VH-VL binders against Adapter SH3BGRL (SH3BGRL). Designs and how they scored, part 2

Target 1, 113 residues: Adapter SH3BGRL (SH3BGRL), of Homo sapiens (Human) (o75368)
Amino acid sequence: VIRVYIASSSGSTAIKKKQQDVLGFLEANKIGFEEKDIAANEENRKWMRENVPENSRPATGYPLPPQIFNESQYRGDYDAFFEARENNAVYAFLGLTAPPGSKEAEVQAKQQA

## First folded at step 8 (VH-VL; from h04 with heavy chain A58T)

Design i04
Fold by OpenDDE, look of step 8:
Order: sequence, then C-alpha cells, then structure tokens
Structure i04 (fold): chain C 113 residues (1-113), chain A 119 residues (1-119), chain B 111 residues (1-111)
Amino acid sequence: as target 1 above (113 residues)
Amino acid sequence: EVQLVESGAEVKKPGSSVKVSCKASGGPFSNYAISWVRQAPGQGPEWMGGIIPILGITKYAPKFQGRVTITADDFAGTVYMELSSLRSEDTAMYYCAKDSSGWYEFDYWGKGTTVTVSS
Amino acid sequence: QSVLTQPPSVSAAPGQKVTISCSGSSSNIGDDYVSWYQQLPGTAPKLLIYENNKRPSGIPDRFSGSKSGTSATLGITGLQTGDEANYYCGTWDSSLSAYEVFGGGTKLTVL
C-alpha cells in the first residue's frame, strides 16, 4: 500500500497543491493508498522524519510533505513524483507494476523490444 | 546562516502576561521549526514549545500547556511566545531557537530576552 | 530533577581528555537522537553535537559524541582553557506527551 504523508494544517498554498496533486493522481488511477497526517498525529510526524533517507532530507529543517512511501520503502517527495509523472514512470516510481494498456506499460514494452 | 532577533527585556507583575517575539533574518520561515527555551538563573535550559510555521504544527511542553501560546507570522518571519499567569518562578532568560533538521536540535539561538516577574 | 542526568562538574588540565555522561531512559535517549550544547558565561547555548555523533560546521573534531542504550557521552580531547563552560545534553522524549528534554548540565573547569 502506498503511504502519503501530508500536513493537513499547512497554510502553504504550494504544499496544499502538491499534496492534492499526489492524492488526486492516486485516486484517479484507483491506486490504493493510506493518507498519513503528520499534523494531526505525532507518531506519523516522527515516523516520517525517521524514515525519509538522510540523502533525501533537506539541509535544514523538516522534510516537506507530501512524502511518498510504498509500505516502509521511501519512494520520494513531490519533485520526484512530478518528474516521474512527466516521464510516464509513476508506477515505477511508486514501486508498482504498470497496468496493461497504460501509457507507462506501452513505453516499457517499446523499450524492451 | 540564520539570525534570530528577539524583542527587548520585560518586567512584569505576577498574574500578568508577557509576549516575546523572535524574528528570523531571512524573512519568511522555511521548513524549520522555531522553539522557545527558557533558562532560569543558575539552572539549565527548559523547552517550552515549538512551531513549524509552514506546516502549521505547534507543540507545547506539558508543564506549560494551557499557559503558553506560540504563534507565527509567516510574512513577517516572526514567531511569538505568550506566557500568561506569570509568577516569580517564570523569571528567566527566554531564547528562541531554530531546529537544525526537524528533531528539535537547535543550531541557531537568539540572544535571549530577560523576563523578570516581581511584585 | 532533570529528565536527563549529568554529573554536576568535571575538571582536567589543558591538553587532557574529559568525558561528560548523560543518562536517560528508553523513552528519550533510548529512542531518539542526542544533542550536546556548550554554554559560555553570559551567552546562549551553542550546538556542539547533533544526531548523537555529528558535528556542525565550525565545531572542531576535538569534540565527539556517542550513544549507547539509554546513555550518551560527550568527549573533549586536547582540552583548552576556552572550553571552560557548562555543557548540556538534550533529546526528544517520546512519552505520551512528547517534548524536548535537557540534562541538568555539567560545569567543566580547566585547571
């Protein structure tokens, strides 16, 4: 299951938009996911800090949501998600198999041919 | 590098309230937390609470819960700490401090604001 | 009285090594990163060590940190007169109402 860590109380328009983009994508593509609110739940907040890889953490401060995991495996932040989406590689980004007939599956098939 | 500039010294009567400000030199806050840490004369630091402005997350130490209020003005790059129902034991140096990596490890400190509570 | 326990004082001659201990519990040192602070007289605390053993920029390698179980240790080698200060350990306590906790402090005297 995909886990998306978000901050529901963020007043940042940018963060809210990024969160919505990720969640909206998952919903639209019927990808199962869990939403983990780091604002409402301290355990979520701590877990995210601990499990975002050091190399993926900002130089200072708290990793910004959305942060995306597949189970306990870190997949990336919004920028990584966005890049994956632009390259038709979101399922790979998420650690999922692209469904047959999807644009991503077609691209993969061509690359293997 | 971040510089934290705190408001001036305060002298208060018991039962009153004090509000201290902490302004970051860089302008609006990024993704780091600002905490308030006080230190009474001859004692060690005591964490009061903290805020991550961009995420809208605020947390207080149990000891001060209900008596302290921490707020942020993102546009002004300023965090505030208000402590009510002041008592003599609240006499201390009050520091604002920046969290280094989201674990409340403070890499930058203000110079402190002295708050004196006396009759 | 502090959640984290430190020796009240330590002393050594210049050039020597000193260690400062910090004892906690499974809900704080045992569960989260430990930081160390130096406080010179009349100044705000200064971060020396973060995440148990990492040094911020500008902190010399004479300062080191370690953690084992529910205890942490600050090491200072090549002691200098300028190292005379109060030292505090700090960490996050993951109790029901999680919050930052500090030690009672250790006064380091350079003989």
Scores: ipSAE 0.714, ipTM 0.896, lowest interface PAE 0.6, mean pLDDT 93
Fold by ESMFold2, look of step 9:
Structure i04 (fold): chain C 113 residues (1-113), chain A 119 residues (1-119), chain B 111 residues (1-111)
Amino acid sequence: as target 1 above (113 residues)
Amino acid sequence: EVQLVESGAEVKKPGSSVKVSCKASGGPFSNYAISWVRQAPGQGPEWMGGIIPILGITKYAPKFQGRVTITADDFAGTVYMELSSLRSEDTAMYYCAKDSSGWYEFDYWGKGTTVTVSS
Amino acid sequence: QSVLTQPPSVSAAPGQKVTISCSGSSSNIGDDYVSWYQQLPGTAPKLLIYENNKRPSGIPDRFSGSKSGTSATLGITGLQTGDEANYYCGTWDSSLSAYEVFGGGTKLTVL
């Protein structure tokens, strides 16, 4: 299952928009996911800080939500998601198989033909 | 190059409250945390709580839960700590400290401010 | 006393090595990063070691940290008179109320 770490209490417009963009995409494509709220649950925050790779942390402060995992496997942050979406590669980014008939499956088929 | 400046020393009566401020300036502010740590004379440091303003997260040590409130004013770049129901055992040096690593490891400390509780 | 136990004092001659222990539990040192702080008389604490064994910029490599099980150790080699200070360990305790804890401190005397 896809797990998206978010902060429900964030006052940052940029963070809110990024979280909504990720969650909205997953909902629109009927991809199953769990929200892991780091503001409401300290265990979620501890887990996220321990499992985001060191080379994916900012120069200062905490890694910022959204942070995306497939089960326990780190997939990336918003920038990685955005790039995957621009390249019709979000299912691959998530470690999932693109549904037949999806834009991502069509792009994959054209690149292999 | 972040500077942390605590507000001035306070003398308070038992049963009252104190609110101290910590102005962060100069360096990046947006996603690091500020904690309050106190130290009575001859004692080790004691973490009271902390705040990550950009995430809207606050956390308090169990000993102070119910008596301490930590808030931030993002516009002013200032973090506040209010301790209520003061008693003589609250007499200490109060520090604000920055956690830039995200692991509650304090890489910069203010110079501290004294709060004295006496009758 | 803190949930983190340190010896109250240690001493050694200039040029020698000293170690300072910090004993905790599985809910703190056993599962979380350990940091170490130096506090010279009349000053605020200063970070010496973070993430168990990493040094901030400007901290000499004669300061080292390690962690094994539920115990952590600060090592100081090439002792100098200016190292005379109180030293504190710190870590996150993930028990019922999850919070940061510090050891009670170790006074280092350079004789």
Scores: ipSAE 0.329, ipTM 0.766, lowest interface PAE 3.3, mean pLDDT 86

## First folded at step 9 (VH-VL; from i04 with light chain E51D K54R)

Design j06
Fold by OpenDDE, look of step 10:
Structure j06 (fold): chain C 113 residues (1-113), chain A 119 residues (1-119), chain B 111 residues (1-111)
Amino acid sequence: as target 1 above (113 residues)
Amino acid sequence: EVQLVESGAEVKKPGSSVKVSCKASGGPFSNYAISWVRQAPGQGPEWMGGIIPILGITKYAPKFQGRVTITADDFAGTVYMELSSLRSEDTAMYYCAKDSSGWYEFDYWGKGTTVTVSS
Amino acid sequence: QSVLTQPPSVSAAPGQKVTISCSGSSSNIGDDYVSWYQQLPGTAPKLLIYDNNRRPSGIPDRFSGSKSGTSATLGITGLQTGDEANYYCGTWDSSLSAYEVFGGGTKLTVL
């Protein structure tokens, strides 16, 4: 299952928007996901810190939400999500198979032709 | 490089409150945490609590829960620590410290604010 | 009385090696990264080691850290007079309510 780590208490408009973009996308496409609030749960906060790869961490401080995982596998942050979306590769980004009839599946089919 | 500038020394009576400020030079806080660590004379450091302003996350040490309040002004790039119901045992140097990598490892420290509680 | 236990003092001559131990439990050192701080007289603590064994920029390789089980060790080689200070270990404790804990400190005297 897709896990999205968020901070529900963030006062940052940018962070809130990015979180909503990711969650909204998953909901709209009926992709099952689990929301992990790092503001409300210390265990979530710790797990996110530990499992965001070092090369994906900022030079200092905490990785910023949203952080996206497929099970325990790190998939990326918002920028990575955004790039995937722009390239019609969100399912691939998430480590999922694009459903038949989806734009992503169509793009893949064309590339293979 | 981050510089943390703390407010001046405080002398307080028992039962009163003190509010210390910590300003980061360089603008508003980013994604790092600011903690408050105090040190009584001849003692080691004691973590009081911390805040991650951008995430709106604040955490307190159990010992100070209910008596300490940590807040942040992102625009001013300033974090505050208010300690109430002061007692003589609260006499200490109070440091603000910046988290280095998200593990509450403090790579930058303020010069400290002396708080003296005496009748 | 501190959550983490350090020897109150250590001493050695210039050029020698010293080690400072830090003893904790499974809920702190056993579960999280250890940091070390140097505090010179009249100054704020300075980060010396983080993530058990990593050195911040500017910290010479004479300083090293290690962790095993519920204990951590700070090593200082080529001891210099300027190393005379108090040293503190620190880590995150998650036993009840997660919070940062420090050792009681070790005074290093250079003979």
Scores: ipSAE 0.641, ipTM 0.882, lowest interface PAE 0.6, mean pLDDT 93
Fold by ESMFold2, look of step 10:
Structure j06 (fold): chain C 113 residues (1-113), chain A 119 residues (1-119), chain B 111 residues (1-111)
Amino acid sequence: as target 1 above (113 residues)
Amino acid sequence: EVQLVESGAEVKKPGSSVKVSCKASGGPFSNYAISWVRQAPGQGPEWMGGIIPILGITKYAPKFQGRVTITADDFAGTVYMELSSLRSEDTAMYYCAKDSSGWYEFDYWGKGTTVTVSS
Amino acid sequence: QSVLTQPPSVSAAPGQKVTISCSGSSSNIGDDYVSWYQQLPGTAPKLLIYDNNRRPSGIPDRFSGSKSGTSATLGITGLQTGDEANYYCGTWDSSLSAYEVFGGGTKLTVL
């Protein structure tokens, strides 16, 4: 299952929009997911910090939500998600198979043939 | 690297409250935490609580829960700590400290401000 | 009284080596990262070591940190008179309401 770490109490418009964009995409595509709120649960925050790879941390500070995992496997942050969506590769980014008939499946079929 | 400046020293009577500020240089906050740590003369540091302003996350040490309130004004780049029901034991140097990891590893400390509680 | 126990003082001559211990429990040092701070007389604490054994930029490699089980150690080699200070360990404690704790401190005297 896809797990998205979020901060429900964020006062940042940018963070709120990024979280909504990720969650909205998952909902619109009927991709099952769980939200992990780091604002209400310190164990979620510790887990997120420990499981985002060192090379994916920002130059200053620590990783900001949303952070996206498939089970315990790190997939990326918002920027990685956005780039995957721009390249029609969100299902691959999530470690999932694109549905038949989707734009991503069509792009992959053209590239293979 | 951000710089932190605490507000000026305070002299307070027992039973009153004090609100000290911590101004971060460079405008609105980035994704780091600010904590308040106090230190009585001749003693070690004591963590009171902290805030991650951009995330709206606030945590207090059990000893101060109910007496301390930490807030942030993101536009002003300022964090506030209010300590109520002051006692003589609250006389100390109060520091604000930056925590870039979000896990209470304080990589920059303000110079501190003294709060003296006497009557 | 502190949940993190440090020796009250240590001393050594210039050029020598000293270690400062910090003893805790499975709910703090055993489960979380340790940091070390130097406090020169009349100044605010300064971070020396984070994530158990990493140095911030500008901290010379004669300062080192390690952790084993529920204990952490700060090592200082090539002692200089300017190293005379109080040293504190710090870590997150999860046994109660989960909060940051510091050791009581170790005064280093460089004779």
Scores: ipSAE 0.388, ipTM 0.776, lowest interface PAE 2.9, mean pLDDT 86

## First folded at step 10 (VH-VL; from j06 with heavy chain I52M, light chain S94R)

Design k03
Fold by ESMFold2, look of step 12:
Structure k03 (fold): chain C 113 residues (1-113), chain A 119 residues (1-119), chain B 111 residues (1-111)
Amino acid sequence: as target 1 above (113 residues)
Amino acid sequence: EVQLVESGAEVKKPGSSVKVSCKASGGPFSNYAISWVRQAPGQGPEWMGGIMPILGITKYAPKFQGRVTITADDFAGTVYMELSSLRSEDTAMYYCAKDSSGWYEFDYWGKGTTVTVSS
Amino acid sequence: QSVLTQPPSVSAAPGQKVTISCSGSSSNIGDDYVSWYQQLPGTAPKLLIYDNNRRPSGIPDRFSGSKSGTSATLGITGLQTGDEANYYCGTWDRSLSAYEVFGGGTKLTVL
């Protein structure tokens, strides 16, 4: 299952929009996911800290939500999600198989021709 | 590197409130947390609570829950700590401390400010 | 009294080694990360060790940290007169409402 770490209490418009963009995409494509709210649960925040790889952390400060995992495996932050969506590679980014007939599956089929 | 400057020393009466400020350098807050830690004379540090301004997350130590309020003003780049119902045992040095990791690892401390509660 | 117990004082001569203990419980040191702080006379605390055994940039490698069970240890080798300070452990405690807790401190005297 896809797990998206978010901060429900963020006053940052940018963070709110990034979180909604990720969650909205998952919902629209009927991809099952869990929201893990780091504001409501300190243990979610601890877990996110422990599981975002060091090479994916910012040079200074803590990593910002949203942070995206498949089960316990780190997939990326918003920028990685955005890039994957622009390249029709979101299912691969999430560690999922693209459904037959999806944009991602069509792009793959054309490249194999 | 973000620097922290606490407001000036305060002398307060029992039963009153105090509000201490902590000015962070570098303009609007970024992805770090600010905590308030106090230290009574001859004693160890005591964590009161903290805030992650950009995430809107605030946490208080159980001992201070209900008496302490920590807020941030993003435009001023300032965190505030207000402690109410002051008692003589609240006499201490009050520090603001930066936590870059987001998990209570205070990598920069202000010089502190004294709050004295006496009649 | 703090939930983290440290010896009130330790002493050793310049060039020697010293260790400072921090005893806690399963609700803190046992399941969470330990940090160590140095407080020189008249100054604010300074982070020495985080994440049990990691040093921030600029902290000499003669400072080390370790953790076993519900106890943590700060090690200092090659003692210098400038190391004379109070040392505090800190960790996250979850016995009631979760919060950060510090030890009562250990005064290091360099004879």
Scores: ipSAE 0.696, ipTM 0.874, lowest interface PAE 1.0, mean pLDDT 90
Fold by ESMFold2, look of step 13:
Structure k03 (fold): chain C 113 residues (1-113), chain A 119 residues (1-119), chain B 111 residues (1-111)
Amino acid sequence: as target 1 above (113 residues)
Amino acid sequence: EVQLVESGAEVKKPGSSVKVSCKASGGPFSNYAISWVRQAPGQGPEWMGGIMPILGITKYAPKFQGRVTITADDFAGTVYMELSSLRSEDTAMYYCAKDSSGWYEFDYWGKGTTVTVSS
Amino acid sequence: QSVLTQPPSVSAAPGQKVTISCSGSSSNIGDDYVSWYQQLPGTAPKLLIYDNNRRPSGIPDRFSGSKSGTSATLGITGLQTGDEANYYCGTWDRSLSAYEVFGGGTKLTVL
């Protein structure tokens, strides 16, 4: 299952929008997911620290939500999600198979032809 | 690098409260945490609590839960700590400390400010 | 009083080596990261070691950290008179009502 680490208490408009953009996309496309709130649960924050790869962490400060995993495998942050969506590659980004008839499946079929 | 400046020294009566500020340089907060740590004369540091302003996460040490309130003004880049029901044992140096990782690794400390509680 | 136990003092001559211990439990040092701080007289604490054994920029490699089980150790080699200070360990404690804790401190005298 897809797991999205979020901070429900964030006062940042930018973070709130990014979190909702990810969650909204998953809902709209009927992709099953779990929210993992790092504000409500310190163990979620500790897990995120330990499982975001070193080369995906900021040079200074802590990684900001949203952070996206498939089970325990790291998929990326908002910027990676946004780029995947711009390239019609979100299912691949999530480690999922694109549904038949989707825009991503159509693009993949053209690239393989 | 972010600099931290605590408000001036305070002398307070038992039973009153104190509110100390910590101004961070550079305007609005970035993705770091600010903690309040106090140190009574001749003793080691004592963590009171901390805040991640961008995320709106606040945590308090059990000893101070119910007596301490930590808040932030994100735009002004200022964190406040209010300690209520003061007693003589609260006489200490109070530091604000920057925690860049968010995991209680205090890589920058203010100079500290004294709070003296006496009759 | 302190959840983390440090010896009250240590001493050694210039050029020698010392170690400072920090004893905790499975609810803190055993499962979490240790930091070390130096506090020179009349100053705020300064981070020496984080993440058990890493040094911030500007901290010389004669300062080192390690942990084993529920204990952590700060090592200082090539002692200098400027190293006279109090040294504190710190870590997150996961006992009931989890929070950050510090040791009571170790006064290093270079003589």
Scores: ipSAE 0.455, ipTM 0.812, lowest interface PAE 2.5, mean pLDDT 88
Fold by OpenDDE, look of step 13:
Structure k03 (fold): chain C 113 residues (1-113), chain A 119 residues (1-119), chain B 111 residues (1-111)
Amino acid sequence: as target 1 above (113 residues)
Amino acid sequence: EVQLVESGAEVKKPGSSVKVSCKASGGPFSNYAISWVRQAPGQGPEWMGGIMPILGITKYAPKFQGRVTITADDFAGTVYMELSSLRSEDTAMYYCAKDSSGWYEFDYWGKGTTVTVSS
Amino acid sequence: QSVLTQPPSVSAAPGQKVTISCSGSSSNIGDDYVSWYQQLPGTAPKLLIYDNNRRPSGIPDRFSGSKSGTSATLGITGLQTGDEANYYCGTWDRSLSAYEVFGGGTKLTVL
């Protein structure tokens, strides 16, 4: 369901770390995801380039991984993920329902009360 | 604005190898690719290959696969193109070019490096 | 024998309009963005059009690009003597291992 576009062969420590942070989070929270390697697969590169919204693309150059999608819906880049995490809104960021008992679910419940 | 500074002209014999460098201004490469495009006298440009160091992606044109090697030194902000088993038909101007937006549309070009292959 | 086909030459008088065609296939022009380059004598190619119809900064609006199907067209209005050059189309081809391809070029002569 969640698709994370990554570059497996990136020489950037920063990118590697960002990728690992996203993937690690998904794994830790048992959120199903697929990795899409843009370094090893041309189709993945093309798809990501075409499906990252124009207003989310850098002014110049290629959008940098990780890029996160829910199915075909763009959710955001690492910065967006990071911000969501800091605000306990990662499930909303991912377009998922927060599980019962989660901090995010509790916050949502309070807001609706 | 990015400036691409290429190494000097080369004169080589058939069967030898040539290595051309392309230094980009502004420091290490960002989220763009550097490509090598050659142009023989009286002919159009021919893409040889490219490298996007930040993603660890290197691509070669099928025609040059196995004979060309493209590498990058991020610290030096320099990309290299090595062409081996040189032939007379490899005589050309060799350009490095910067990709503008990740679509392999080249917005900045080096001045070119002349490589002459002759006996 | 270029992957992309262009007319070898076009000509027109100053102030006139010219069009340069670029024909490809579904694996290149049909599937990816087209760029156009101007190459003045003794210089490196210069990007004129990217993403089929977008102009880089500094390129006047008398240069235009369009794409339909597997073909692209460069339009030049208000032709100037300084426009005399070779023009090349380019795009990404995915038929084999993906790679950049160029047209054979069109020599524009200003009469």
Scores: ipSAE 0.716, ipTM 0.902, lowest interface PAE 0.6, mean pLDDT 94
Fold by OpenDDE, look of step 12:
Structure k03 (fold): chain C 113 residues (1-113), chain A 119 residues (1-119), chain B 111 residues (1-111)
Amino acid sequence: as target 1 above (113 residues)
Amino acid sequence: EVQLVESGAEVKKPGSSVKVSCKASGGPFSNYAISWVRQAPGQGPEWMGGIMPILGITKYAPKFQGRVTITADDFAGTVYMELSSLRSEDTAMYYCAKDSSGWYEFDYWGKGTTVTVSS
Amino acid sequence: QSVLTQPPSVSAAPGQKVTISCSGSSSNIGDDYVSWYQQLPGTAPKLLIYDNNRRPSGIPDRFSGSKSGTSATLGITGLQTGDEANYYCGTWDRSLSAYEVFGGGTKLTVL
């Protein structure tokens, strides 16, 4: 299951938009996911900080939501998601198999040929 | 480097309230929390609470819950700490401190605001 | 009376090594990162160590931190007169509601 760590009480318009972009994409593509609120839940906040890889953490401060995991495996932040989406590689980004007939699956098929 | 500039010294009567400000230089708050830590004469630091404006998270130490209010003005880059029902035991240096890693490890400190509570 | 326990004082001669202990419990040091602070007379605390053993920029490698179980240790090698100060450990306690706690402090005297 895809886990998206979000801050429900964020006052940042940018963060809110990024969170909605990720969640909206998952919903639109019927990809199952679970939201983990780091603002309302201390355990979620601690877990995210500890499980975002060191090389993916900001030089200072707290990793900002959204942060995306497949189960316990870190997949990336919003920028990584955005890049994947732009390249039609979101399923690969998420660690999922692209569904048959999807643009991503077609691209993969051509690359394998 | 972040500079934290706190408001001036306060002298208050018991039962009154005090509001201390902490202005962070460099623009709006980033992905870090600002905490308030006080230190009574001859004592160690005592964490009162903190706020991470960008995530809308505010936390208080149990000891001060209900008596302290921490707020932030993102546009002004300023955090406030209001302590009510002041007692003589509240006489202390009050520091604002910036969290380094989003986990309340403080890499930058203000110079402190002296609050004296006396009859 | 502090949640974290430190020795009240330590002393050594210049050039020597000193260690300062910080004892806690499973709800704080046992579960969260430890930080160390130096406080010179008349100044605000200064971060020396964070995340148990990491040094902020500008902190010399003479300062080191370690953590084992429910205890943490600050090490200072090549002791200098300028190191005379109070030192505090700090961490997050989750026994009731999560909040930051500090040790009682250790006064380091350079002989």
Scores: ipSAE 0.686, ipTM 0.890, lowest interface PAE 0.6, mean pLDDT 93

